VH-VL binders against DNA-directed RNA polymerase V subunit 5C (NRPE5C). Designs and how they scored, part 35

Target 1, 233 residues: DNA-directed RNA polymerase V subunit 5C (NRPE5C), of Arabidopsis thaliana (Mouse-ear cress) (q9m1h8)
Amino acid sequence: MEETMAEEGCCENVESTFDDGTNCISKTEDTGGIESKRFYLARTTAFEMLRDRGYEVNEAELSLTLSEFRSVFGEKPELERLRICVPLRSDPKKKILVVFMGTEPITVKSVRALHIQISNNVGLHAMILVLQSKMNHFAQKALTTFPFTVETFPIEDLLVNITKHIQQPKIEILNKEEKEQLLRKHALEDKQLPYLQEKDSFVRYYGLKKKQVVKITYSKEPVGDFVTYRCII
Below, E stands for the ipSAE of ESMFold2; O stands for the ipSAE of OpenDDE; V2 stands for 0.75 times the mean of E and O plus 0.25 times the DockQ between their complexes.

## First folded at step 18 (VH-VL; framework fv_ecleralimab)

Design v3 (from p3 with heavy chain H35S I110Y; at its last look DockQ between E and O 0.26; V2 from the best seeds 0.60)
Fold by ESMFold2, look of step 18:
Structure v3 (fold): chain C 233 residues (1-233), chain A 121 residues (1-121), chain B 107 residues (1-107)
Amino acid sequence: as target 1 above (233 residues)
Amino acid sequence: EVQLVESGGGLVKPGGSLRLSCAASGFTFSNAWMSWVRQAPGKGLEWVGRIKSKTEGGTTDYAAPVKGRFTISRDDSKNTLYLQMNSLKTEDTAVYYCAREYEWYYAFDYWGQGTLVTVSS
Amino acid sequence: SYELTQPLSVSVALGQTARITCSGDNIGSKYVHWYQQKPGQAPVLVIYDDSDRPSGIPERFSGSNSGNTATLTISRAQAGDEADYYCQVWHYSSDYVFGGGTKLTVL
């Protein structure tokens, strides 16, 4: 009858959702189409990163198109289905798990539920959490109870693979007034915006200064626009 | 090099009005966001209000105790900041400083010497 | 509205280190600026963005900010450091907020 499935113990799920949102600019701009594109980009970058770290990555995952991604996962993907579990090429008994977290604040309860959920997975030696919310100290401390190293990456850091030159986002530089209106609208201060380093080649080209904010619009049809804001440091 | 000089302070009865001026030199005044900050005798600093550069919209913001009574304006051709104070109260008695906002930092890097406003009798 | 709290006074022996605190709800997520004001004079910016010094401010002035407390530190205190010190932030709803001030006495 069967089967195409990978044999090695990749993840089964248990749920946890709690929706006290973080005041994130990208969350304000979020639509179903934008959400699926963000997961597609981050997941593709994650596969490329794992390949570069020496993990065995299926070539089909590296060449997956947005349309193919949406056919499998939908316009609002279920996060548990996005998980990646691949073996280390040099030692196939060792596996890494990538988990995509929701927009809800990450609590100690969420981390403990994840720990229990994965306790039956044999061969996990590392895990990556892709975050859409800040993780407080209590939740971070709970990660130390895992029997292996857990890394965290804000999803924004995975939207573009820095080793590639494929995407050309639209860039708008905010003036000082526009920045302040953004901060007031979202109940934020300067320190709470995501950062972009002064050393970035884009920053150098436009001659941007510390404290300026750029609006970055990612557009690639058929999916429409995704907007994020970055403050120069 | 950078100078801010306030003037127009004096004695006024409650309910009265007074207009302060701040003459600026040594920098491009038209690009600056400017604030008024006051200090009651023997007390701490209290922000009064701010005016943005005209290229950034020229809008003003005020602290709650002075909203509707105080108006900040600027004349970029004269490099001058103004504070119009109406319906003055005894608690408005203070030294009034004009201050320049430090680039994009929301801090004040240059201050004038201040001008005393006394509301009483 | 957002509030900042400072101690009314702090004393330090000549040559010793003074620490002046500024307390506020989640102040660690905000940039804190510090001003020195000597009697009869206008304030002078001595620290901005928590820990940065304007040109001309001696390196013995330093700052830190974490959790609910920001701290101005003055090492090797001199008689000329005797002054009032104010912390200040910008807040999206309260705009510019100053602490109540701390009188530093150098003994």
Scores: ipSAE 0.621, ipTM 0.879, lowest interface PAE 1.2, mean pLDDT 85
Fold by OpenDDE, look of step 18:
Structure v3 (fold): chain C 233 residues (1-233), chain A 121 residues (1-121), chain B 107 residues (1-107)
Amino acid sequence: as target 1 above (233 residues)
Amino acid sequence: EVQLVESGGGLVKPGGSLRLSCAASGFTFSNAWMSWVRQAPGKGLEWVGRIKSKTEGGTTDYAAPVKGRFTISRDDSKNTLYLQMNSLKTEDTAVYYCAREYEWYYAFDYWGQGTLVTVSS
Amino acid sequence: SYELTQPLSVSVALGQTARITCSGDNIGSKYVHWYQQKPGQAPVLVIYDDSDRPSGIPERFSGSNSGNTATLTISRAQAGDEADYYCQVWHYSSDYVFGGGTKLTVL
């Protein structure tokens, strides 16, 4: 009697550690369904990120369901239609553009084509490229030819909003005055603050720059709140 | 192009008053922290004082030698920085520079050409 | 008050490397900035945050900072590099502090 050990697929109880209820992409979705879901998640996270960076984001874009997204963009979204262009709340003349790239390798030619395509956009002060493929060194260098800062995100980094993780500490970004007051209050030198790397996921999410300081609050019961400060380097 | 142009320098007697102006262009002046730096004839650079952006409280700081005598102010609608100098002393004789603070760095990336203040009896 | 000390003068032969020092207590824990000032001109930022260069500043200009001494290095010195050089820091008790300046002569 060969007991066929039924491999009970361990996929059951991964409690979604994120408040957004994003379930594991079931293997049963067709390739179109998976693609549309990826773009939905990435675009939603991009809007959240832009909001948290101080851009003017329509609440309707943040509340869009997957079903509604598919109704608007289809199962195979056109990448150009996925683009986000929003103004900065503090300066409406400054706009950021989010561009979703295809699965093809990103070359200098691709970057130049994009540069030509967006050249007529007035008031662009920043751009985010959402990547589905690797960018070679030459293409990266070509990004420096833009008259504004270009950030790159692998699409995988946007599938989940890192700030919605249940175990994430509260992060507050200090302004320049608050940073100075912190240094004065504690008689600290500039290099005495603990560091946070620019490549850190939170730094990238918030679009923080070198020399900015974040306040990080860890709440752990029953010990209470622990506060630390980190300077971006 | 970023430009800073100082004006209002001249000859004044000890105990007198003078107001300097710095006209700014080529950047969002309202967001900038601005300083005055002076240089006595044949001497080094000396920080005079700073004014923060209004969005960050618009507070001012002064070097000890000028504290209580000098006042820095700004008119963002005119893109203009001011230095009111009262109770002037002979040791206040200097070229006065308007300088912009470089973003998050405690450095000055742009300077005016300066205006000469001479305090003499 | 926090103070920065610079040599009064430094000489360098044309095409050689000049080094200008700036000394201060625990200056290595601060970020140091450097300015070039030519006669009758306003200062120009040439190094910020110890070693970073503003746009338009030649790669011949470099900076370092450790311990109690920051150094501005000018490689392949040119006649046009003859100027006064000032180091500067921010201090929580003294605000902005300049060194006394160093006259660089190119021979």
Scores: ipSAE 0.809, ipTM 0.952, lowest interface PAE 0.6, mean pLDDT 91
ESMFold2 (binder alone), look of step 18: mean pLDDT 94; pTM 0.960

Design v4 (from p3 with heavy chain T28D; at its last look DockQ between E and O 0.63; V2 from the best seeds 0.68)
Fold by OpenDDE, look of step 19:
Structure v4 (fold): chain C 233 residues (1-233), chain A 121 residues (1-121), chain B 107 residues (1-107)
Amino acid sequence: as target 1 above (233 residues)
Amino acid sequence: EVQLVESGGGLVKPGGSLRLSCAASGFDFSNAWMHWVRQAPGKGLEWVGRIKSKTEGGTTDYAAPVKGRFTISRDDSKNTLYLQMNSLKTEDTAVYYCAREYEWYYAFDIWGQGTLVTVSS
Amino acid sequence: SYELTQPLSVSVALGQTARITCSGDNIGSKYVHWYQQKPGQAPVLVIYDDSDRPSGIPERFSGSNSGNTATLTISRAQAGDEADYYCQVWHYSSDYVFGGGTKLTVL
């Protein structure tokens, strides 16, 4: 008859009165501070993107802190100073230029002015325009007059690097040979590959072209690795 | 200007050999997949073979009719594509075109004007 | 081997629409390319990837591909459109395959 007294451990509810002294410090976030932060984030992401595209990027640019950025460029950076010009690792004669546009509407005149301004840059094979405003149809058409490919990114798309998301699968970009081997190995028609749209943020980040194929590896414990392929359309 | 210029065509006897050249200009030849396509007189286009870029292994593929007899090579330093043709047959008589593969599309966007190869006794 | 079949010839009246077909087994699952070849000239890519046009090719040229038939359409046919037209595909076992070609006559 041993009455095992179950000691009811009194979990004392320590009502920690979190004194929500929400001092609404109306941080007048100095509008200059916000702008500089935006440019810092966008520029950093642009460098990361260029690195991941195979361009030669200085590690010092990738490790630059916001404080250091502000020390160099100020709270109101001059857009021209923010420009990035880096060579392709595989071909140092090919350079890409990143241009940060202002908040003003981008017009044909603006595009032409930019074209004139960069005309002396030897070895440019690509350009990225970081946009803070909408580009009209005429300005977009004017971009086709450049002798190289011009990509446009809203600055908002560069504030966060999409590849740093914790849950991202491993992505490998196939070359033409690897794509062909894939198709042959599986007796696949080109249209039988699952699609990834050219407008996809990932596709844009890596600068992938139509008909390129990516290998996507999902690791899910305990099931293991799942591999899929997608063709850019 | 983007251009391909074939040379080396001519008259050859059956069993003979001939080497064609294709000079490329105006584009990054070293990264291009290059092809030979032929056209017999009054006939359609026939793929002969290809060579991949060196960066992608530089391997060659050939159509069945020419396999073992024809060899495709390239000299990227000279921007030149070659077709070595051995053991030529009368059926090999054709205009031979060099062509560039268009990016990822398995299409041919740039063609030379062709060079005539006549195999006759 | 994979084969592509084209009609030997197609005729079109000036200003009318020409349609040139290319038939192949499950060709709709492939990308089809089209070439124009004028007499004594090299082929010119006029359509790639079923329906895309290279730079400099007139909008009169269009392509479609479904089922077992790809079609090159030439609207508002001009005398200068008289040529041989070839369809082409890539196949995983046959590599690069051309159709037999179609002679387009503009009347």
Scores: ipSAE 0.828, ipTM 0.954, lowest interface PAE 0.5, mean pLDDT 92
Fold by ESMFold2, look of step 18:
Structure v4 (fold): chain C 233 residues (1-233), chain A 121 residues (1-121), chain B 107 residues (1-107)
Amino acid sequence: as target 1 above (233 residues)
Amino acid sequence: EVQLVESGGGLVKPGGSLRLSCAASGFDFSNAWMHWVRQAPGKGLEWVGRIKSKTEGGTTDYAAPVKGRFTISRDDSKNTLYLQMNSLKTEDTAVYYCAREYEWYYAFDIWGQGTLVTVSS
Amino acid sequence: SYELTQPLSVSVALGQTARITCSGDNIGSKYVHWYQQKPGQAPVLVIYDDSDRPSGIPERFSGSNSGNTATLTISRAQAGDEADYYCQVWHYSSDYVFGGGTKLTVL
């Protein structure tokens, strides 16, 4: 549903305060409805992303409607309630945490506070920060002090799931053993595989690290399937 | 503190057997690929073999000179790597190091202090 | 079987730059790792993936790899750099292969 920005009626081109507090809408504000929809979309994409990365995700979270989301979290959700913490299917002792950050600038103080807040979470092996604001250089450096990898995503990058907007080949992420067997089978050197950059949106979506290999299978009608492998650099 | 400590080295006659242990601490041993590397006195480093994590199959690979005579195993509940050496030859005389593979790099980022194995009559 | 060749020894004057080579057929298609070993001690990883330094390794240590030769470079050589240095690769059929080692002497 698309909505035009042009409005008519009592509000012409006026951008002013009238002191009495009555005004036509002449400023763009995040209403509770707009804010809750952004969090809903981003949180749904985050669950889909975690499921695609191999985490145990409750199917109810994937099918949650906006109306149901608002019933649970309200029009202006409390950010701590939006957090996601789910275990890895292959090793349930390992958990990932997704934290939704506010609109205030993220500083070293914010990062240290977060570090203290989550220090009791046993088995946490990774974290994702969903950002609504800039993270300064010192805050970014502070993230490296966590005992696990911390990823950041601007909330805008999660409002749509990129895997739904492009043609969907079959995707398989190889473990170390599978990569080695691939290299042996084809008598390949490690550097001979085609590359994907760490900054690629596909790489970020799946959380792939340097040296990992993804197998991509394209289904071609009528010619059939073909397979390519890509190594993260 | 990330640490590897070998033990079990000593003097053994040709044809004999010996079992080395490597105690690991300070890292997730169960997900690590672990190796044995040896160094004959006054000589260079020589890879002996490895064992992969059980999650990735737990399989072993050996250098040709030791294949069929040496067996690598692991006990993840004790964070311990083992090397069973059978049919020992004088050429097996070396300091034996255990080492951890560095993530996906095929490099060895953590080494133990080594334990000396001497095979002589 | 894949083999790596290193010079037996290299000498460098104190404060100067040392270069230790590791030769192998098409070694530029492989990632090369370097280890330092001082007498009576275990090896220490000083370079991985041709040119990356582990935490705690001084910037004086650098590496390059192209064609048939990889090179470990130690700038501003210090007495404490005297050691044996080994290159190492992984090969799809030979697995983990070390070079023969190079004794670096700081004069």
Scores: ipSAE 0.601, ipTM 0.876, lowest interface PAE 1.3, mean pLDDT 87
ESMFold2 (binder alone), look of step 18: mean pLDDT 94; pTM 0.959
OpenDDE, look of step 18: ipSAE 0.821; ipTM 0.953
ESMFold2, look of step 19: ipSAE 0.570; ipTM 0.865
ESMFold2 (binder alone), look of step 19: mean pLDDT 94; pTM 0.960

Design v5 (from p3 with heavy chain W33S W104S Y106S, light chain Y31S W90S; at its last look DockQ between E and O 0.02; V2 from the best seeds 0.00; counts 0 for: sugar tag NAS H31, pae E 16.2 > 2, placed apart)
Fold by ESMFold2, look of step 18:
Structure v5 (fold): chain C 233 residues (1-233), chain A 121 residues (1-121), chain B 107 residues (1-107)
Amino acid sequence: as target 1 above (233 residues)
Amino acid sequence: EVQLVESGGGLVKPGGSLRLSCAASGFTFSNASMHWVRQAPGKGLEWVGRIKSKTEGGTTDYAAPVKGRFTISRDDSKNTLYLQMNSLKTEDTAVYYCAREYESYSAFDIWGQGTLVTVSS
Amino acid sequence: SYELTQPLSVSVALGQTARITCSGDNIGSKSVHWYQQKPGQAPVLVIYDDSDRPSGIPERFSGSNSGNTATLTISRAQAGDEADYYCQVSHYSSDYVFGGGTKLTVL
């Protein structure tokens, strides 16, 4: 029953911080179960996010239950086994890699080790790091040396898929030609559009870049649809 | 054998110009961010400026005392870093070192032996 | 405008431990690098990222950084350790600052 509630993420709790000051070995808390549940939720959200970004994601991964996840990966999953590597549907030669980082501090040495590990990945064009620790400035700088975009997400931000909220507006990303046509049609410049911050959780979820424009359609109740356009800054 | 060799130092009058060169060998120069660091006689080390690797955008940045007077450039086909020094002042008198940034740590792991620039009337 | 302060000189008896400090406001939040420079020579990186040693630097060189002070420690000091030592902090964008240097004398 607890597992059923955990699968939906409605009543998420992290009991690992509950045991402050206790040094004796105890059977009263299943810290391995909490760890595997966090990875399951985050990994499932990552697959959903990649699908929504246009990557080819196996439907079995999207429908994996917590019980099935634990059967494959165990109660204390090995992080390297959790990695996701999937091709872009529009260009299967381009792949994205998702790496689940451990609890140790992330340093330049960690980033360089990762660089070596992925040197044999042909066609890798993007990477996402799922973090359990803060990344210092030099580690962040080291990520910029990769020949492609590297994004970071704290694992906490992936425990719930933000797009599953029932009352969100519809978001559509304009390509370059659609953006230019919109601006010409209304005699507008980029700076005249309302803004959506680069840090916004939806911007992060879809991997949007500065200067991209999104079409936002609010559903009616029962007033007609409201359409707005926003520029990423 | 990784090395950096500076050249082009010498004696110039105040207001003059000088161009320093730094020849790199033994590593992939185009992947490295490169720096100039100077040391006035009997004084400490002072950062002058940086040019990023081409893959990181090739942009430059400068210390305040030299901004607008000094220009850093690179020629990756010749494995050479340059420092164009204009409107020289007596306080620019120093040994000028070329240095390589160590693996994005913003530390300097390889230094040349330096070239002396003397600005005197 | 970030400033680093080092003592002008430090003396150590042969075989003893030398400690060279580098002080700056909240330097513990920054990554500190250390250089050794002997007369007439270019600097040599001896510690980077607070505590890591480049290849070829003996283990008796170590570093630490917390609060407002970073420290270079040289255990079992040798005559060949006599040199000037500079600390340096940097941020990716523009802030490459050296301390004023410390002359280590091995007695």
Scores: ipSAE 0.000, ipTM 0.445, lowest interface PAE 16.2, mean pLDDT 82
Fold by OpenDDE, look of step 18:
Structure v5 (fold): chain C 233 residues (1-233), chain A 121 residues (1-121), chain B 107 residues (1-107)
Amino acid sequence: as target 1 above (233 residues)
Amino acid sequence: EVQLVESGGGLVKPGGSLRLSCAASGFTFSNASMHWVRQAPGKGLEWVGRIKSKTEGGTTDYAAPVKGRFTISRDDSKNTLYLQMNSLKTEDTAVYYCAREYESYSAFDIWGQGTLVTVSS
Amino acid sequence: SYELTQPLSVSVALGQTARITCSGDNIGSKSVHWYQQKPGQAPVLVIYDDSDRPSGIPERFSGSNSGNTATLTISRAQAGDEADYYCQVSHYSSDYVFGGGTKLTVL
């Protein structure tokens, strides 16, 4: 008698009330309304992410309401219009491009077409692709042909800003000097620190690289703040 | 092309002084931590010192054998690294390489061709 | 002071695999880098962070690091691989430390 343990997927209704009042996408919205809302959320999170990475982001883009977004982009936004191109605050000659991909499968052909399309962008030093479909292995390999780093995000990962979660610890990125001081102070090597994987959501959000160290502060009432350091591996 | 070119090597007497230069090209020099590494004739590599980028504080560190005698400096406007060597000793005889630190890895990814410093009476 | 120990010399037959070791106290907790130096030339980074290869370095070069020993492995040795090889680490007390170097001879 093989007891089929029914994995009751406890969909715990974590009513994650985001402070920004953005409720869970109700299934009852018109397909166009849902699509526009998804793009709005993803684009907003992308701007926040870029800001937190040190890019120059217009505050107006961060404060844009869904209604305003729909007024500008419509219920069925053109993907090209959703693109974000912003300079690095520390080096305005360096720009990052965010591209929203369609629902169609992403192929090598699609990647090549994109490469041709962006080839005229001067100062592009990084790109983020927001994906609505799975990218095959060949298309992924084709991304390595770009002269700059290309990151990919499923659109679902951008619907919520992970840093705005109330239970999230404060994350601070150490500069090289701070890292060296930390290691020296404690007579530690990089590998002796707890690690975060490059695939970690926070690592991806902040665009952290291997060997970077983050300071993580956990606030536990009533005990106070706990600090830990992690190295990206 | 990314390149480092050392100059200023030569013959000097013990107790003398010499200044080496390293000219950088093909990369943003101002953002790079730069190092000096030396190699005595027929011997291994020995780290001499480093200077961090300005964004990293621009501080210098030195190996114990050269501390207090050698000074590393940089002119970012000229893409040039310097090594001022004072109170030179016979043991300082070596080929001196400038090298770029490879970002966060504490490795040296770009090396110059080196310049020979000979300290002899 | 932190020290790295390498064998003085290693020999390998053409087409065979060479292994060059670098020993240090708890070196496995450090990032090890490897340099190739041919006679009269500057060192070239061939492995960084234990096992990563810079662009342009052949896949024949690989690295590992565990315990007290890091290893540079050169598969399918070629005549052009004859060189001195140096391991290197950073250390909080010694800043940057090189091994003594290993002369690789290809036979």
Scores: ipSAE 0.488, ipTM 0.785, lowest interface PAE 1.4, mean pLDDT 89
ESMFold2 (binder alone), look of step 18: mean pLDDT 93; pTM 0.954

